# Designs tried in a protein design chat: miniprotein binders against ABC transporter G family member 3 (ABCG3). Part 1

All scores and structures are predictions.

Target 1, 243 residues: ABC transporter G family member 3 (ABCG3), of Arabidopsis thaliana (Mouse-ear cress) (q9zuu9r114to356)
Amino acid sequence: IAWKDLTVTMKGKRKYSDKVVKSSNGYAFPGTMTVIMGPAKSGKSTLLRALAGRLPPSAKMYGEVFVNGSKSHMPYGSYGFVERETQLIGSLTVREFLYYSALLQLPGFLFQKRSVVEDAIQAMSLSDYANKLIGGHCYMKGLRSGERRRVSIARELVMRPHILFIDEPLYHLDSVSALLMMVTLKKLASMGCTLVFTIYQSSTEVFGLFDRICLLSNGNTLFFGETLACLQHFSNAGFPCPI
Below, numbering starts at 1 at the first letter of every chain, in headers, positions and changes, except where a header shows other numbers.
ipSAE, averaged over its two directions, is called F for ESMFold2-Fast, E for ESMFold2 and O for OpenDDE. V2 adds 0.75 times the mean of E and O to 0.25 times the DockQ between the complexes of E and O.
[cut] stands for letters that were removed.
The coordinates of atoms that the task and the answers printed are left out; those that the model quotes come from them. Centres of patches stay.

## First folded at step 1 (miniprotein)

Design A1
Amino acid sequence: SPEDLQRLAEKIRELTQEVERALELAKQGDPETALRMIEDLSRKLEQLADEIREALKLDPDNEQAKRLLDEVEKLSRELQEIAKQIEDLLRE
ESMFold2 (binder alone), alone request of step 1: mean pLDDT 81; pTM 0.751

Design A12a (from A1 with R7E K11L E14F E18A R21W M37L D40L K44M Q47R E51L)
Fold by ESMFold2-Fast, scan of step 3:
Structure A12a (fold): chain B 243 residues (1-243), chain A 92 residues (1-92)
Amino acid sequence: as target 1 above (243 residues)
Amino acid sequence: SPEDLQELAELIRFLTQAVEWALELAKQGDPETALRLIELLSRMLERLADLIREALKLDPDNEQAKRLLDEVEKLSRELQEIAKQIEDLLRE
């Protein structure tokens, strides 16, 4: 996936549109993790949703998104999108929840659906949790935040998407859970999945795992490129004083 | 202006994260790449410090600019210490 001059406007205060994402250019490749990084309200979630074709009706998008070299929106089922906050069913086990998702969303026979569920469980490092109740309500003991987050991602994986968009995969995770999440996502990317996700902050240990960074501030792209090239770009760029 | 200072603060935040990444890269067995990154970061911080110092010449009492300069200078000293640690690893 690639995008060119992507601009997104939202209805602002006082009944006019504000540019939330300003002329963004970038791309993401299979086998890589592309991270959209920036502070709160930098436009990173809006950019992510624009790429995934999930903008609200009140938003207007300009520019181009390319998939497989053509100008297009992605067909249903070709990509997955994981929200920052995902509704899980606490009365189901992990395996049951994923089977439920597969039954509702996939065509085909039951044995095929079981296979993709087991693949998703393995891919998200959930094997030890597969038969546990998700829980998390009415003081029912269940999965911790890290496991719940991996279940939410696994739910999208049962569709076997080639591109996976994740809004804040590390949201509300402790350091150990965050590291496991990033290692898990790195392995998933290495299996041919194109990963694009947003991050507000990252720990020291996970920063080096990113292949590409899109750094946003107030809708503006400060940099897009390989992690190593990011420093070279800023070093080469002048910082002209507006005075 | 406040908008310019916010932009500088965001760049400093990124540079702080990049320093942490350089350390991790060295630990994973690529100290030469880590040293190249530290050299680039040092050059970037020097440029930022110069811009802030120019702003302070026009308004010597700007508290925000003084804080940003202190932060940049602190990061520069940290990079020198990290470079020394990585060079020690190369000696092994």
Scores: ipSAE 0.000, ipTM 0.171, lowest interface PAE 16.3, mean pLDDT 69
ESMFold2 (binder alone), alone request of step 1: mean pLDDT 81; pTM 0.753

Design A13a (from A1 with Q6R A9M R13L T16L E20Y R67E E71L K74F E78A E81W)
Fold by ESMFold2-Fast, scan of step 3:
Structure A13a (fold): chain B 243 residues (1-243), chain A 92 residues (1-92)
Amino acid sequence: as target 1 above (243 residues)
Amino acid sequence: SPEDLRRLMEKILELLQEVYRALELAKQGDPETALRMIEDLSRKLEQLADEIREALKLDPDNEQAKELLDLVEFLSRALQWIAKQIEDLLRE
């Protein structure tokens, strides 16, 4: 996926149209992790949604998005999108939840649907949790936040998307859970999935784990490229890298 | 050979599973055992990286071997960061 001169404007509570994303240019290669990073209100979630074709009706998009050399006509199911907060069914086990998701969303026979569910469980490192209740309701103990987040991603993997957009995969995770998530996402990318996701908070140590970064501030792209090139860019400019 | 590469891939997948186990162990309240596992895993990854580098000396254009080396090097960096997070937990 690539995009050129992508601008997104929003109307709503503000009196005039506001440019939330300003002339963004970038790309993500198959099998790699591309991170959109920036503080709150930098436009990172809006850019992610624009790339995934999930902007609200009040938004207008200008510029071009290309997938496989063509202007963006992504077939249904060719990409997945994981919201920052997702609704899970706490009375179901992980396997049951994914299986019912497959029944609702996929054509084909029962045996085929069970196969894609098991693949998703393995891909997200959920084997040890497959028969546990999701939980999260009063008086029901279940999965912790990190496991719930991986279940949300696994639900999208059931459709076998080639590109997966994830809004804040590390949101509300402790350090150890965040690291397990990063290792899991790197494994998923190595299996051929193209990952594009947003990060609000990042340490310099995490910076080295992903392939590319898009740095946003107030809708403007401060940098796009490989992580080492980002550090070199700001070093040459004589001011510190904001990461 | 293709069979040697398959064996290397299988070893890498086994080590990745052990990384997940070490992380879960740390989360369950046994960070000391997790750190010892990570130290052992780091040594095994280094041995595996050396094995892949030796294969690349014989066939420098082997793209599959380069991909495996990249993955092993990524896991080594990840383990160093994991170890630091666990050490910080032990310190607090």
Scores: ipSAE 0.005, ipTM 0.278, lowest interface PAE 10.6, mean pLDDT 68
ESMFold2 (binder alone), alone request of step 1: mean pLDDT 81; pTM 0.747

Design A23a (from A1 with E39W S42A E46F A49L R53E E73R S76M Q80L A83L; at its last look DockQ between E and O 0.60; V2 from the best seeds 0.00; counts 0 for: pae E 5.6 > 1.5, pTM E .710 < .8)
Fold by ESMFold2, look of step 4:
Structure A23a (fold): chain B 243 residues (1-243), chain A 92 residues (1-92)
Amino acid sequence: as target 1 above (243 residues)
Amino acid sequence: SPEDLQRLAEKIRELTQEVERALELAKQGDPETALRMIWDLARKLFQLLDEIEEALKLDPDNEQAKRLLDEVRKLMRELLEILKQIEDLLRE
């Protein structure tokens, strides 16, 4: 996927400007992990939604988004999108939740290939949790936040998307869980899934796992390029990398 | 087989009544009982789905089995809606 001169406006979003994303340029190669980084209100979630074709009706997009070389809005159901917060059904096991989600979203396909759900379980490293209850508000004993986050992502994987957009995959995760999530996502990308996601902040260990970085501040793209080039770019220019 | 499909159809009718019961319990504000029923119903619907999938694996053009699958999907959708209502009552 690629975007050129992408501008998104939303009335009333900011007091002194309707522009939330300002002339952003970038790309994500197939099977790679591309990160949109920035502080709160930097426009990263808006950019992610613009790329996925999920802007609210109050927003207008200008510029071009290319998917596999074609100028087009992505068709419904051809990609996965994982919200920052997701609702899970705590009274089901992980396997059962994924089977039901696949059944409702894939008429006839789960039927012919039951491995779709098992593949999603393996891809998100959920094998040890597959027969455990999701839990949460419905039951006292439930999965912890890292495992619940991986279930949320696995739900989108049952559609076998070529491109997966994830809003803040590390949200509310401790440093160990965050590192394990990123290692898991890196492996997922290596198997052919193109990942584009947002991050507020990253640790040094997590930072090294990214293939490409789009650094946003106040709607402006401060940097786009490979991870190593990001460090060299700001070091060579005499500015610290703003993260 | 036709006998197996008839048995599955009877199970689906029974589960439909249990889904209605679970909805009434949720409306009456008894979420603990409703949750217990929903877990049992989800398990039964999952097992029923597996049986229907095996029948269609052997006879992919069986129209009765396809109709039963659609009925199971409808019940699953209703069950998920009841779960959303209960989770809202427990303040997520």
Scores: ipSAE 0.015, ipTM 0.290, lowest interface PAE 5.6, mean pLDDT 70
Fold by OpenDDE base, look of step 4:
Structure A23a (fold): chain B 243 residues (1-243), chain A 92 residues (1-92)
Amino acid sequence: as target 1 above (243 residues)
Amino acid sequence: SPEDLQRLAEKIRELTQEVERALELAKQGDPETALRMIWDLARKLFQLLDEIEEALKLDPDNEQAKRLLDEVRKLMRELLEILKQIEDLLRE
């Protein structure tokens, strides 16, 4: 995926400018992790949505998005998108929920979908949780935030997307859960899935797992490039790395 | 066998009525009982789906089995929608 001069405007969102993203350029190679980093209201989620074709009707996009060298027309099933907040079914086990997701999203028989469901469970490190209730209600003991987030991602993996967009996979995760998430996603990328996701802040250990970084501030791209080049850029400029 | 498919058809009809009853219970203000019913129904529907799919493995062109498969899939979707509604009620 690549984007050129990507500008997103959204009325009423900013006091002084309707431009939420300003002339962003970047790319993600297949099987890599590209991270859009930035503080709150930096435009990171808007950029992610723009790349995924998931902008709200009130937004206008300018510039170009390319997938595999062609103008972005991502067919159904070719990409996944995981919202920051996802609706899970607490009354189902992880496996049951993923089977329902497979039933609704994929053609064919359920038995043919068994492999994709089990692959998704394994890919998201959910094997020990496969038969546990998702929960989330006051009367129902359920999964923790980290496991719930991995279930949300596993749901999209049932379709075996080539590109997966994730809005803030580390949101409300502790350091241990965050590291586990990133290691899990790095493994997923190594299997050929292109990952593009947003992060507010990361630890040094998590930062080292990213292949490329798009650093946003107030809609401006402060940096785009390889992780090592980012560290060098800020070191050479005498600024602390905004990690 | 045709007899097996007829048994499956009857079971699907029974489960359809139970799904409708669960929805009514949820609307009447007993979402907890409805949730338990739906969870049991979900397992039964998965079992039926497996049985129908096994029949289709033996005879992929069996139109009756295909129809039953579509009915079960429809019920599973309805059940999913009801589950979401009940969960929303329980979050309030």
Scores: ipSAE 0.061, ipTM 0.523, lowest interface PAE 3.1, mean pLDDT 84
Fold by ESMFold2-Fast, scan of step 3:
Structure A23a (fold): chain B 243 residues (1-243), chain A 92 residues (1-92)
Amino acid sequence: as target 1 above (243 residues)
Amino acid sequence: SPEDLQRLAEKIRELTQEVERALELAKQGDPETALRMIWDLARKLFQLLDEIEEALKLDPDNEQAKRLLDEVRKLMRELLEILKQIEDLLRE
């Protein structure tokens, strides 16, 4: 996927629109992890939604998004999008939830649906949790935040998306859960998925797992390119890479 | 409300009969019709589960809602087992 001169405006309280993302240019390749990083209100979630075709009706988008050399005309479902907070059904086990999601969303035979569900469970490192209740309400104990987040991503994997957009995969995760999540996503990307996701801030260890980075501040791109090139770029400019 | 939980109980009773009918159809050699019934049942059970969970959020100690939750989960497991049986039949 690639984008060119991508600008997103949101209707303000007044007559004029505010520019939330300003002339963004970038790309993401199959089999790689591209991260959009920046502080709160930097425009990273808006850019992610623009790329996924999930902007609210009040937003205007200018510029172009290309998938495989063509302007993006993919219908909903060709991309996977994982919200920062996802509604899960706590009364179901992980496997039951994913099976029902597959049953309701996919055409074809049940054996095909079972196969994609088991693949999603393994891909997200959920094998040990597959028969546990998801939980999440005061009436029911269940999975912890890290496992719940991986279930949310696994639900989208059931659709076999070629491009997966994830809004803050590390949101509210402790350091150990965050590292496991990143290692899991790195493995997922290596299997051919194009991953594009947002991160507020990362550790040095996590940062090293990214293939490409887009650094945003107030809607402006401070840097876009390979992760190693980012470190070299800021070093050559006389200051350390902002993370 | 009590009226809402009673409505949910009635729906669960009706869906239980449809699950039993789908299993009978599969056993009688009509797996295609059974499969179509199961898709419809899965959607309805999913919706009921969500409504029961919302009721439990408002009143976590509601014993009737907890029993309905258990019944829906049981029906969902039965439906998955029936799907496995139908899949085996269609593989032939």
Scores: ipSAE 0.204, ipTM 0.610, lowest interface PAE 3.9, mean pLDDT 76
ESMFold2 (binder alone), alone request of step 1: mean pLDDT 80; pTM 0.747
ESMFold2 (binder alone), look of step 4: mean pLDDT 80; pTM 0.747

Design B0
Amino acid sequence: SPEEIARKVQELLDEIEKAAELARQGDPETALKLLEELARKIDELAQRVEEALKLDPDNEEARKLLEEVKQLADEIREAAELAKQGDPEKALELIDRLAEKLQELAREIEKLLEK
ESMFold2 (binder alone), alone request of step 1: mean pLDDT 71; pTM 0.646

Design B1
Amino acid sequence: SPEEIARKVQELLDEIEKAAELARQGDPETALKLLEELARKIDELAQRVEEALKTGDPEARKLLEEVKQLADEIREAAELAKQGDPEKALELIDRLAEKLQELAREIEKLLEK
ESMFold2 (binder alone), alone request of step 1: mean pLDDT 67; pTM 0.574

Design B23a (from B0 with E36W D43F A46L E50Y K70R A73M R77L A80L)
Amino acid sequence: SPEEIARKVQELLDEIEKAAELARQGDPETALKLLWELARKIFELLQRVYEALKLDPDNEEARKLLEEVRQLMDEILEALELAKQGDPEKALELIDRLAEKLQELAREIEKLLEK
ESMFold2 (binder alone), alone request of step 1: mean pLDDT 67; pTM 0.570

Design C0
Amino acid sequence: SEKVTIEVRVEGDPEKVREAIERARELAEKYGAEVTVEVRGDTVRIRITGPDEESVRKAAEEIREILERAGLKVEVRIEDK
ESMFold2 (binder alone), alone request of step 1: mean pLDDT 72; pTM 0.662

Design C1 (from C0 with E7Y R9L T36I R45F R47V R77E)
Fold by ESMFold2-Fast, scan of step 3:
Structure C1 (fold): chain B 243 residues (1-243), chain A 81 residues (1-81)
Amino acid sequence: as target 1 above (243 residues)
Amino acid sequence: SEKVTIYVLVEGDPEKVREAIERARELAEKYGAEVIVEVRGDTVFIVITGPDEESVRKAAEEIREILERAGLKVEVEIEDK
């Protein structure tokens, strides 16, 4: 996927149009992790949604997005999108939730759907939790934030997307859970998935796992390129990388 | 096409659940949306699909309101489909 001069404006009731993303340029390749990074309200979630074709009706997009050499958006089912916060069904086990998601989303036989569910469980390192209740919202003890986040991503993996957009995969995770999540996503990318996701901030260890970075501030792109090039860019400018 | 899934916990009076689902089907038809209802364990899955996002979201929102007004526990999930 690639994008050129991508600008997004948002117009709310009683508001004038604001440029939320200003002339963004970038690309992401199969088998790699491309991260959109920036502080709160930098436009990172808006850029991610623009790339995934999930902007709200109040938004206007200018510029071009290219997928597989085409200027048209990818067909449904070719990519997945994981929201920052996802509603899960507390009364179901992880395996049951993913299986029901497969029943609702996928064509084909029960055998195939069970196989895809087991693959998703393995890909997100959920084997130890597969038979546990998800919990939450008036249910007995269930999964913690880290495991719930993995379940949300695993649900999208059931569709076997070749591009996966994730809005803040580390949201509400402690430092250890965040590192484990990134290791899991790195492995997922190495299996041929194109990962594009947003991050508010990262540790040095997590930063080192990224292939490419799009650094945003107030809608402006401060940098786009490979992780090492980002460090060199800011060093040459006379100050360290702001991440 | 757009798709929204509403998960309903089956607690309380089964007749109220049936009545709420029937009203949901009627409302979805009004918006030109298709409704698939499936029951698994203690959960009812109401899958709303349609040709455009506006119709599907309007149907989903009104269905959610009907179910909540009937006293049912409701969770909504928007899928990229």
Scores: ipSAE 0.000, ipTM 0.090, lowest interface PAE 20.8, mean pLDDT 68
ESMFold2 (binder alone), alone request of step 1: mean pLDDT 72; pTM 0.663

Design C2 (from C0 with K16L E19Y R23L E26F K58M E62L E65W)
Fold by ESMFold2-Fast, scan of step 3:
Structure C2 (fold): chain B 243 residues (1-243), chain A 81 residues (1-81)
Amino acid sequence: as target 1 above (243 residues)
Amino acid sequence: SEKVTIEVRVEGDPELVRYAIELARFLAEKYGAEVTVEVRGDTVRIRITGPDEESVRMAAELIRWILERAGLKVEVRIEDK
């Protein structure tokens, strides 16, 4: 996926439209991890949603998005999108939750649906948690934040998307859980999934795992390119890279 | 002291191997274990030393889990001295 001069405006009570994303240019290659990084209200979530075709009706998008060599102006339901906050069903086990997701979303035979669920469990490193209750309601003991985040990603993997958009996969995770999440996502990308996700900030170790980075500030792209080039760009400009 | 040797064939992105080992080292230290790495041809030998068998086994299992999730082939051997 690639995009050119992508601009997103949002409706408001103001006389003038507010540009949330300003002339963004970028691309993500199959099997790689591309991160959209920036402070709160930099437009990173809006850009992610624009690429995934998930903008609210109040938003207007200008510019071009190309997927597999074709211009895209409409949502593609086959792409996976993971919200920052995902609704999980705490009374179900991880395997049950993923299986019911497969039943509701996939055509085909029952054994195929069980197979894709097991694949998703393995891909997200959830084997040890597959039979545990998700929890997080009443007084029920449940999964921790990192495991819950992996379950929400696994739910989208059941659909076998070629491109997976994730809004803040490291949100509310400690450094160790965040690094484990990134290692898991890096493996997922290496298996052929194209990952595009947003992140507020990362450690040096996590930053090094990204293939490409798009740095946003107040809707403007400060940099887009491969991770090493980002470090060199800011060193040459006399500013440290904001990692 | 207990000592466990994990032999890993390095097949893939060297940066991913480096990050997986770093994460594994961090987690192993939580269980009071030390991790050392030797490179031999196509394999990376990871040696884990800890204060007791449980700590070493937990560290070894975490390292195996992380490396397998990174897409690497892992064999775990308990080394009797």
Scores: ipSAE 0.000, ipTM 0.098, lowest interface PAE 18.0, mean pLDDT 68
ESMFold2 (binder alone), alone request of step 1: mean pLDDT 70; pTM 0.650

Design C3
Amino acid sequence: SEKVTIIVAVEGDPEKVREAIERARELAEKYGAEVTVEVRGDTVVILITGPDEESVRKAAEEIREILERAGLKVVVRIEDKGDPEELRREAEELLKRIEEEY
ESMFold2 (binder alone), alone request of step 1: mean pLDDT 67; pTM 0.608

Design M0
Fold by ESMFold2-Fast, scan of step 3:
Structure M0 (fold): chain B 243 residues (1-243), chain A 86 residues (1-86)
Amino acid sequence: as target 1 above (243 residues)
Amino acid sequence: SPEDLQRLAEKIRELTQEVERALELAKQGDPETALRMILDLERKLFQLEDEIGLYSPEAKRLQDEVLKLRRELLEIRKQIEDLLRE
């Protein structure tokens, strides 16, 4: 996926439109992790949604997005999008939830759907939790935030997308859970998935796992390129790489 | 307290009717929508079970009715899954 001169305007407060993303240029390769990083209100979530074709009706997009060399929106079901907050069903086990997601969204026979579910469970390191209730409803304990986040991502993996967009995969995760999540995503990317996701801040360990970074501030791209090049860019300018 | 128990009983009746509606929808050719309804109803039933637990032992009869509805949901879920088989 690649984009050129991508600008997004959102309906502002009453009588003006805000330019939320300003002339963004970038690309993401199959099998790699490309991260959109920036502070609150930097436009990272809006850019992610623009790339995924999920902007609200009030938004206007200018510029071009290319997928597999084509100047068009991706076909429905060819990519996955994981919201920052996903609703899960606490009365179901992880396996049951994923199985029903497969039944609702995939054509084909039951044996194939069960196979896809098991693959998603393995890909997201959920084997130990597969038979556990999701929980999280009305005083019910259930899965912790890290495991719930993995279930949300696994749900999209059931569709076997070639591109997976994730809005803040580390949102509300502790340091250990965040690192484990990033290791899981890096392995997923190495198996051929193109990952594009947003992060507001990361540890040094987590930062080292990224292949490319698009650094945003107030809608402007401060840097786009390989992670090592980003560190060198800011070091040469006399500043450390922003987190 | 008595009014609360009556309210809970009414919710069980409403969920039972919705479960029957979902099965009918599945048989009429929309098992995908029916399965979504069943999953939502299972979540609502779980929340209702939690709420009824606050009134134990006063709500033992309601707990028994919720267990009956849970078994009905499981059977209907199986029937809908069979309808989704290709």
Scores: ipSAE 0.000, ipTM 0.098, lowest interface PAE 21.6, mean pLDDT 72
ESMFold2 (binder alone), alone request of step 1: mean pLDDT 82; pTM 0.766

Design M1
Fold by ESMFold2-Fast, scan of step 3:
Structure M1 (fold): chain B 243 residues (1-243), chain A 87 residues (1-87)
Amino acid sequence: as target 1 above (243 residues)
Amino acid sequence: SPEDLQRLAEKIRELTQEVERALELAKQGDPETALRMILDLERKLFQLEDEIGKYSPEEAKRLQDEVLKLRRELLEIRKQIEDLLRE
């Protein structure tokens, strides 16, 4: 996937319009992790949604998005998209929840639904949790934040997307859960998935796992390129890396 | 088990040496063969990361830190080899 001069405007308060993403240029390759990073309100979530074709009707997008050289993105729902906060069904087990998702998302593939669910469980390292209740109710003990996040990603994997967009996969995760999540996502990318996600902040160790980074501030791109090149860019300029 | 953790630590050391060997091969004039080696090592590293990721941080923090360091080293070396192929 690639994009050129991508600008997104959204209505602010009442009739005021604001450029949330300003002339963004970039690309992401199959089998790699491309990360959009920046502080709150930098436009990272909006850019992610623009690439996934999931902007609200009130938003206006200018510029071009290319998939395999075409001047179009796939229709809504053809890519996998994981929201920052996903509503899960706490009364279901992990396997039941994913199977339910498969029933809703895969019409005509009844004979393959169980196989796809087991593949998603394996891909997200959820085998030990497959028969546990998701939980999350006031009185129900269940999965912790890290496992819940893996379940939300596994739900999208049921459709076997070639491109997976994730809005803050490390949101509300402790350092260890974040580390394990990154290892899981790196493995997922290695299986041929193009992975694009947003991150507010990361440790140095986690940062080193990214293939490419798009660094945003107030809608502007401060840097786009390979992770190592990002560090060299700011070092050579004589300024501290903003990450 | 402690024996499994020792086995994983040994695999990390072996992969680290092989990654360094691939870089030397590329610098000696065979970046194409070196890239093929890196792709094979990438596959092995993903298997190792998956195995180590099944442990809790309380059980295997040092191994998790070591494998992340190896991952970063492999990514940097892969970039150097790709740069050599472009020149």
Scores: ipSAE 0.000, ipTM 0.114, lowest interface PAE 20.0, mean pLDDT 73
ESMFold2 (binder alone), alone request of step 1: mean pLDDT 84; pTM 0.797

Design M2
Fold by ESMFold2-Fast, scan of step 3:
Structure M2 (fold): chain B 243 residues (1-243), chain A 85 residues (1-85)
Amino acid sequence: as target 1 above (243 residues)
Amino acid sequence: SPEDLQRLAEKIRELTQEVERALELAKQGDPETALRMIWDLERKLFQLEDEIGQYDPAKRLQDEVLKLRRELFEIRKQIEDLLRE
C-alpha cells in the first residue's frame, strides 16, 4: 500500500473545516510493520482510517491511495481494521467468539470455518486462552487487557486480510504485555501480512521491532522512513529522537 | 435509584424472552437466522451488563443477569447443535 499527498479535512467545532492530516506521503510492504507515531491529536487515527477507507461521511480526503498498484476507493471491510477500543462479548469463550465471527461473515462449510478460527487463535498466541470466558465486567472476571486486545485482532484475522490496520494495539497494556503483543504482531507480519498501526509512545525494545515509521505532529509528517534512519535523522539534526 | 433498577430488570426480562424466541425459531428449522439473533442478543446483554454495573453498585440484579447469561449460553449451544445436523 502507498499514499501520495494525502490530506484529510474534518468539520471544525463551528463552520470551519480543519486539515487534520496535511500532505502525507508513505508506503507499507507485505511482511513488514509500518507504524504511525505521534502525540495525541497529531492525526494518527485519521490517517489510519483514511488508508483503510473508514473516514466518516463528514470528512473529505484529497490525494491518492494505491493498493497493489491500483487506485481504488476500497469498500469498508475489504481490509482488517481493529479499533482502539473494541467491545467483546464477555459471556463467550475466545473460541466461541471467533467462531461466531466466522459463521456470520464467511461463506463455506462449517469445518472450514473452524479451521480459520483455530488459525487465528494460533496466530495471536491465544491457544492457552481459547476455552476461557472473555469476561471483562466488574462481577465477571475474564481475560486481561493484553489477551482481550489479542482477541480483537484475532477476530479480524478470521477474514484473512492481506492488510491489517490496528488503532493503538498497545492501548492500556503494561510494558510486558506490550512487548509480547509486538512480538506476536512481528511474527504475524513475517507470515506475509502488511501491518499498519498507530502508537502514541513506545519503549526502545518495542521501537526496535518496527520496520518503518511515520512520525506525525499536528497533522504534519516530521519523518517517514526506515526505523534506523529515523534515529539517524534526529541525531544528525542535533535533536534527540522523540521516542 | 429504584426507578433505574426497575427499568434494568425489565430489560433483563425482555432479553430473556428474545433469547427464548430465538431457540424456538431454530427448532422450527432456521438455526442460521436464530444464531444471528443470538449474536445481537449477546451484544445487547453486554451493553446491559455495562449499564447495570453503572446503576446497580449494590449488585442487586447480579443473580438475574447471571441467570440470563447462563440461559443464553445453553440456548446458543442448542442452536449450534441444530446447525450441525
Scores: ipSAE 0.000, ipTM 0.164, lowest interface PAE 16.8, mean pLDDT 74
ESMFold2 (binder alone), alone request of step 1: mean pLDDT 80; pTM 0.749

## First folded at step 2 (miniprotein)

Design C4 (from C0 with V17L A24V R25L L27K S55A V56L A60V R64L I66E)
Amino acid sequence: SEKVTIEVRVEGDPEKLREAIERVLEKAEKYGAEVTVEVRGDTVRIRITGPDEEALRKAVEEILEELERAGLKVEVRIEDK
ESMFold2 (binder alone), alone request of step 2: mean pLDDT 70; pTM 0.625

Design C5 (from C4 with V8F A33V A70Y)
Amino acid sequence: SEKVTIEFRVEGDPEKLREAIERVLEKAEKYGVEVTVEVRGDTVRIRITGPDEEALRKAVEEILEELERYGLKVEVRIEDK
ESMFold2 (binder alone), alone request of step 2: mean pLDDT 76; pTM 0.701

